VHH binders against 1-(5-phosphoribosyl)-5-[(5-phosphoribosylamino)methylideneamino] imidazole-4-carboxamide isomerase 1 (hisA1). Designs and how they scored, part 7

Target 1, 247 residues: 1-(5-phosphoribosyl)-5-[(5-phosphoribosylamino)methylideneamino] imidazole-4-carboxamide isomerase 1 (hisA1), of Ruegeria sp. (q1ght0)
Amino acid sequence: MMIYPTMELLDGRCVTLDKGNLDAPMIWHVDPVETAKGFAEAGAEWMHLTDFNALQGDSSNQDLVEELIRTAGLPIQLGGGIRSREQAEFWIEKGVGRVVIGTMAAYDPAAVAELAKYYPDQVVLAVDVWQGQVMTEGWRKSGAWTPEAFVKAFGNAPFAGILVTDIDSDMSDLDAQLGLISGLAEQAHSPVIASGVVRSKDDISRLKYLPNISGALVGRALFNKTITLEEAMETAQPNPEPVAEFL

## First folded at step 19 (VHH)

Design y21 (from j4 with S31D M60K)
Fold by ESMFold2, fold request of step 23:
Structure y21 (fold): chain B 247 residues (1-247), chain A 119 residues (1-119)
Amino acid sequence: as target 1 above (247 residues)
Amino acid sequence: EVQLVESGGGLVQPGGSLTLSCAASGFTVSDNYLAWYRQAPGKKRELVAGITQGGSTVYKDSVRGRFTISRDNAKNSVYLQMNSLRAEDTAVYYCVTYTQEGEKTFDYWGQGTLVTVSS
């Protein structure tokens, strides 16, 4: 499966948020552009980028995101504040590899399905779940969707991926996170990418045993040095086919 | 000891220009993120502009194209060039940086410099 090194931006800084809390971010002492170039140098095939300012309607990171797209040396899937076809097309024109769309998809599934058809392999559906409901507006509002109904509403729309986050969970509830992700992967017609589940190498190993999980985001664990990106990617490699013991 | 000292504030007419300076000590500006935040009376502090370790910049939308953040590594200083000033730019402007200890963030703020835009 594929590892997506993940960067989250607030006010031009790499951050990690506890439960989405914008008031007390962990600010990592790293340069965003050099960090993204480091992902490419380590051999990652994609990175994931979340713009927390854009989620709040604040375009302060726009120039930095454009610079990352131009200079990181690997394709970027970008989330945060993409709420219309015009906004999605703006980023595609700037050269982003994929746009990640959640809120717009929850409010207008037909428009997002149409967008995925127009831009093959460039639209990722975000499914952010809290207490059995799809969350919208940067995890601030519970929507009208269960995760299963939400994914079903798109039928065979050709998403590049379905990005699933269980924001209600903590590390002691990994089995519930994996159950949600597995259940959606069984019914989805697009590759499923796990978000918010990797805290260590062991979590990557557990994801490998689940059918139809195409990738995983790894963010905090890279920045706090719990795992290197190289180690994450090596751990994520498919297991070779076993040979019979009695050959 | 990390210290930030802002200067250059003052009274300016609408449409005018002003340059703020932030002299840094106890750390190297090119190795750290630095930003200007501002606080108008009765409002919360808000980002105005930031500059990353590698020199990338971010700007609040309402100042983009009017304000420019820059740094001078030889003087260990960061500047905010403010052009086409408006009444809503009236605020105390703060220079800020951040440090990391493990998984904790510590912020350092200067004392601020007042910018007043009025006739």
Scores: ipSAE 0.837, ipTM 0.936, lowest interface PAE 0.6, mean pLDDT 89
Fold by ESMFold2, fold request of step 23:
Structure y21 (fold): chain B 247 residues (1-247), chain A 119 residues (1-119)
Amino acid sequence: as target 1 above (247 residues)
Amino acid sequence: EVQLVESGGGLVQPGGSLTLSCAASGFTVSDNYLAWYRQAPGKKRELVAGITQGGSTVYKDSVRGRFTISRDNAKNSVYLQMNSLRAEDTAVYYCVTYTQEGEKTFDYWGQGTLVTVSS
């Protein structure tokens, strides 16, 4: 299982938002570029980057994101504010490894499916779920889709990954979150990546034993130093014991 | 402990230039993120420019190409060079930094310096 060290930016700072609250971010006392280089030095194969300014239509981080793409030393999958093919192509041309698209996919699935076909291995579908509905615009609007229908609407579109977050306040238990993610992974024709579930090493261990989960995002736990990136990746390594399909 | 003192604000005509200064004490500017925010009457505070610990910069779209944030480590100071000023740049400008204690963030703001762009 692949670990995606995850960086979230607001006003040029590494942040963590509690349930998407932009008004009271946790601001980590680290340099974004040095932190990303540290992910590469630890041996991570990818990093995930979320631009919270871009999610709000604010391009203040653009130069910093371009610098991260050029200098981090590992490929980046970038999310936040990618609302059109033109915006996706802008970042691909800048050398981002993958674009992560949620809102546009909910509003125009055909356009995103076509984009995934045109840019193989470069488009990640974001599926953010609240109370059985796909959320858009940074979890601010409930969409018209159930998660299952949303994933099915894309058929065999060749996404590089499907990034699934269960943000339902009534289902905050990890078991319930993993049930949703695993169920979607059974339907998906692309690799599924778990988001928003890793708080500690134990959560990685639980994800590792689920079938069809190709990776996990780890953000807050790296910045608050609950786990090191090396520990996360070691824990995620394939287990020599066979995995029972009834998991 | 942490103090930020802004200076350099004033009245300037459209198209003019102004340099804001932020003198920092109680911490080292090169080890910290610093930013300029502004607040126009009736508006929320907004980012103008920021400089990271490693020297990377961020700019609000409307000021990119016109404003430049920089720092002078010897004077422990951060500057905002504002060129091609417009009426919409009229605001109180604040220098800000943040500290971390565990998983808590503490904001430190200067008192602000008023920039008025008017004919």
Scores: ipSAE 0.843, ipTM 0.940, lowest interface PAE 0.6, mean pLDDT 89
Fold by OpenDDE, look of step 21:
Structure y21 (fold): chain B 247 residues (1-247), chain A 119 residues (1-119)
Amino acid sequence: as target 1 above (247 residues)
Amino acid sequence: EVQLVESGGGLVQPGGSLTLSCAASGFTVSDNYLAWYRQAPGKKRELVAGITQGGSTVYKDSVRGRFTISRDNAKNSVYLQMNSLRAEDTAVYYCVTYTQEGEKTFDYWGQGTLVTVSS
């Protein structure tokens, strides 16, 4: 399983939000660029980056994100506020590895499917779930989509991945979160990435045994030093299959 | 004790320039994120410019190319050079930093300095 070290930006700072609450961000006392470089040095193949300013229609982080793309030393999967083809193309042209699209996908599935076809392996579909519905606009609006219907609507669109976040579950109910993600993964035609489920090494251990999960975001746990990136990556490695001894 | 003291605000004509200063104490500016925020009457507080520990900068779109945030490590200060000032730049400007103690973070704000852009 792939580990995606995750960084979230607000006003140029590394932050973690509790259930998307922008009013009370946890701020990490680290340099964003140095942190990203650290991910690369640790051997991460990708990093996930969420721009919370962009999610609000604010481009204040744009220069920083461009710098990260240029200097981090690993490809960036960028989410936050990408709601048009033009915006997606802007970042693709800037050298971002992948763009994450959620809200636009809910409003115009056909356009996002076409975008995925035009930019193969560079579009990630975000599926944010709350109370059985896909959420849009930074988890502020409930859509008309069930997660299953939403994923199905895209058919075989060549997404680089499907990023699934269970917003409804208490952080203490890992089983419920895993159940939701696993269920969607069974229906998906693209690699599924689990978001918001990793708090410890044990969580990674549980995730890696799920057959259809390609990767997991690890954010808060890295910043609060609950787990190192190296430990996370090591834990995520598949265990050797037991060799049946034939007597 | 962390303290931020802003200065340099005042009345300026449109198209004019002004430099704001923030003198920091109780921490090292080069080791901390610093930012300028502003609040106009009846409006929400908004980021104007920020500088990360590594020296990366962020700017509000409306001020990009006109404002420059910088720091002087020797003076333990951060500055905001404001050029081509506009009426909409009128606001109280605040210098801001934060500290982390364990899992808790604390924001520190200066007292603010008033910038008025008017003909």
Scores: ipSAE 0.881, ipTM 0.951, lowest interface PAE 0.5, mean pLDDT 93
Fold by OpenDDE, fold request of step 23:
Structure y21 (fold): chain B 247 residues (1-247), chain A 119 residues (1-119)
Amino acid sequence: as target 1 above (247 residues)
Amino acid sequence: EVQLVESGGGLVQPGGSLTLSCAASGFTVSDNYLAWYRQAPGKKRELVAGITQGGSTVYKDSVRGRFTISRDNAKNSVYLQMNSLRAEDTAVYYCVTYTQEGEKTFDYWGQGTLVTVSS
């Protein structure tokens, strides 16, 4: 399983939001560019970057995101506020590795499917789930989609991945979260990336055993030093298949 | 004790220029994120410009190309050069930094300096 070290930006700072609450972000005392370079140095293949300003229609972080794309030393999967083909193309032209699309996909699945076809391996479908429904507009609006119907609507669109976030993640019900992600993964024709479920090494270990999960985002746990990126990646490595001792 | 003191605000005509200064004490500006925010009457506080520890900058779209945030490490100060000022730039401008204790964030704000752009 691939670990996606995750950075979230608000007003040029690295932050973590509790359940998407922008009113009281946890701000980490780190430089965003240096942090991203650190991810690359640690051996990460990808990093996930969320722009919370862009999610709100604010382009304040644009220059910083462009700098990150140029200087981080690893490809960036960028989410936040990409709600049109033009916006997606803008970032693709700037050299971003992947763009994450959520809200647009809910309103115009055909357009997003076409985008994925035009830019193979560069479009990630975001599936944000709350109480059995796909959420849009920064988790503020409940859509008409069930997660299953939503994923099914895209058929065999060549997404680079499907990013599944369980918004209702209560610390007390990891099993329910894993069940949701695993269930969607079974229906998906693209690699599924788990979001919002990794708080510790144990969580990575649990995810590792899910057959259809290709990756996991790790954010807060890296910044609060619960786990190092190296440890996370090591933990995520598949266990050597028991060499069938051909007795 | 962390302290930020803004200065340089005043009345300026549209198209004019102004430089705001923020004198910092109790911490090193080069080791901390610093930003300028502004608040106009009846409006929400908004980011104007920020500078990261590594020197990366962020700007509000409406000020990009007109405003420049910089820092002087020797003076432990941050500046906002404001060119081509517009009426909509009228606001109280605040310098801000933050500190972290565990998983708690503390914001430190200056007293603010008033910028009025008017004919």
Scores: ipSAE 0.891, ipTM 0.956, lowest interface PAE 0.4, mean pLDDT 93
Fold by ESMFold2, look of step 21:
Structure y21 (fold): chain B 247 residues (1-247), chain A 119 residues (1-119)
Amino acid sequence: as target 1 above (247 residues)
Amino acid sequence: EVQLVESGGGLVQPGGSLTLSCAASGFTVSDNYLAWYRQAPGKKRELVAGITQGGSTVYKDSVRGRFTISRDNAKNSVYLQMNSLRAEDTAVYYCVTYTQEGEKTFDYWGQGTLVTVSS
């Protein structure tokens, strides 16, 4: 299973948000560029990057994101404010490895399916769930989709991955989160990446035995030092004896 | 004790320039994120420009290309060069830094310096 060390930016700082609350971020005392280089030095194959300014229509981080793409030393999958083919192409031209698209997919599924065909292995579908509904616009607006209907609307579109976040559960609800993820993975024709589930290495151990879950984002747990990136990746390695630890 | 002292504000005509300075004490500017935020009458405070520990910069869209944040590590100071000023730039400008203790963020703000852009 692949570990995606995850960086979230607000006003040029590495942050963690509580349920997407932009008004009260936790701000980590680290340099974004040095931190990303550290992910590459530890041996991560990808990083995930979310630009919270861009989610709000604010391009204040653009130069920093371009610097990260150029200097981090590993491919980046980038989310935040990508709402058109032109915006996706802008970032692809800057050298981003993948674009992560949520809001555009909810409003124009056909356009995003076409984008995935034009840019094979470069488009990730974001499925952000609150109380059974797909959320849009940085979790500020409830859409008209259930998660199951949303994934189904894309048919066989060749996404590089489907990134699933259940933002209305806490970590004590891991079994409920795994039920949602497993149900979507059964329908999906692309690998599923779990988000918002990892607090410790035990969570990684439970995830790696689920079918069709190809990876997990790890953000807060790296920055609060609950787990090192090396430990996360070692825990995620295949095990010759399958062990289900959640039931 | 962390302290930030801004200076350089004043009255200027549209199209003019000002340089704001922020003298820091109790910490080193090169080890910390620093930013300029502003607050116009009746508005919430907003980012103007920031500089990371490694020297990378970010700018609010409306000031990009007109304002430049910089630092002088030897003087432990941060500057905001403001060119091509507009009436909408009128605000109190604050130098800001943040510290972290575990998973808690503590912000530190200077007293502010008033910039008025008026013909």
Scores: ipSAE 0.792, ipTM 0.919, lowest interface PAE 0.8, mean pLDDT 88

Design y24 (from j4 with E101K K104E)
Fold by OpenDDE, look of step 22:
Structure y24 (fold): chain B 247 residues (1-247), chain A 119 residues (1-119)
Amino acid sequence: as target 1 above (247 residues)
Amino acid sequence: EVQLVESGGGLVQPGGSLTLSCAASGFTVSSNYLAWYRQAPGKKRELVAGITQGGSTVYMDSVRGRFTISRDNAKNSVYLQMNSLRAEDTAVYYCVTYTQKGEETFDYWGQGTLVTVSS
């Protein structure tokens, strides 16, 4: 399983939001670019980047994101506020590895499917789930889609991945979150990436045994030093098959 | 104790320039994120410019190309050079930094300095 070290930006700072609350972000006292470089140095193959300003229609982070793309030393999977083909293409042209599409996919699935076809392996479908419904507009609006119907609607669109986030999962009910993600992964035709479920090494250990899960985002746990990226990546590796000692 | 003291505000004509200064104490500017925010009467507070520990900068769209945030480590200060000022730039400008203690975040704000752009 691949670990996606995750950085979330608000006003040029690394942050973590509690339940998407932009009014009280946890601000991490780290440099964004240096942190990203650290991910690359640790051996991460990808990093996930969310721009919370862009999610709100604010381009304040644009220069920083461009700098990250140029200097981080690893490909970036970028989410936040990409709601049109033009916006997606803008970032693709800037050298971003992947763009994450959520809200647009809910409103215009055909357009996003076409985008995925035009840019194979560069579009990630975001599936944010709350109380059995796909959420849009930064988790502010409940959509008409069930997660299953939503994923199914895209058929064999060549997404680089499907990023699944269970929003209402009590931090205490990891099993429910894993169940949801695993269930969607079973019917998905693209690699599924689990979001919001990793709090410790134990969570990674549980995830790596789930079938059809290709990766997991790790954010807060890295910044609060609950786990190092190296530890996370090591833990995510498949266990060596027991070598049968032949007598 | 973390303290931020802004200065440099005043009345300026449209098209004019002004430099705001923020003197920091209780922390090292090169080790902290620093930003300028502004609030105009009847409007929401908004980020104007920020500078990260590593020196990366962020700007709001309306000021990009006109404003420049910088820092002087020797003076432990952050600056906002404002060129080509417009009436809509009129606001109280605040210097801001943040600290982390465990999983708690603390923001520190200066007293603000008033910038008035008027003919």
Scores: ipSAE 0.852, ipTM 0.938, lowest interface PAE 0.5, mean pLDDT 93
Fold by ESMFold2, look of step 22:
Structure y24 (fold): chain B 247 residues (1-247), chain A 119 residues (1-119)
Amino acid sequence: as target 1 above (247 residues)
Amino acid sequence: EVQLVESGGGLVQPGGSLTLSCAASGFTVSSNYLAWYRQAPGKKRELVAGITQGGSTVYMDSVRGRFTISRDNAKNSVYLQMNSLRAEDTAVYYCVTYTQKGEETFDYWGQGTLVTVSS
């Protein structure tokens, strides 16, 4: 299982948002560039990067994101505010490894499926779930996509991954989060990446044994030092010694 | 061989109704995503409505409540019921699906059916 150390940016700073609330960010006092280089030095194969300013149409982080792409030392999976083929191609030409697309996919599934075919291994579908609905900026509770229907809408499209986040779940409701993610993984034709479920080493152990889960994002737990990236990656990898299995 | 054949387009007055049909062959409509797209003169192609393998539906905001996509598995067809038509609904309407052959995904489009809403 692949571990994606995850960085989220707001106003040039590493942040964590409480259920996506941009008005009350939890700010981590670390340098984003040095932190990303640290992910590479620890041996991560990919990192995930979300630009919350870009989500709001604000390009204030663009120079920082370009610097991260050039200097982090590992491929970057970039999300936030990518709403057109032109925007996706801009970042691909800057050297991003993958673009993560959610809002555009909900509005125009055929265009995003076409993009995934044209840029193999470079397009990740984002499935952000709130109260049983796929959430996008323009679909504020008015969209009709269930997560299952949304993933099925793309059938055979060759995404590099499908990134599933259950925003609505209580932190203590991990079984519900895993049920959603596992159910989508069973029907998906692309690898599924779990988001928002890793709070400790035990969560990685539980994800490792779910069928068809190809990876997991680990963000807040790295910044608050609940786990190290090295521990996360070691726990995610199979090895010849027996390991404890957690429920 | 995958084919999609649209029919049911025509001239209609504002406020009128039309039903578009999409007859599918070479696959089962219950096993694939099918959608209606439209393209008006001078505009980009846009999604109108879609129906998934599981039967869930999606609609663009401007047609929600006026248009209904549906599926008839016995006739291997998908339909778009269009009510309360407006001038801005004038377009060529296309039926589209995606299939997989081996490791590759292919899109298939019908030839289109013209809907003209004029007074």
Scores: ipSAE 0.006, ipTM 0.221, lowest interface PAE 12.5, mean pLDDT 82

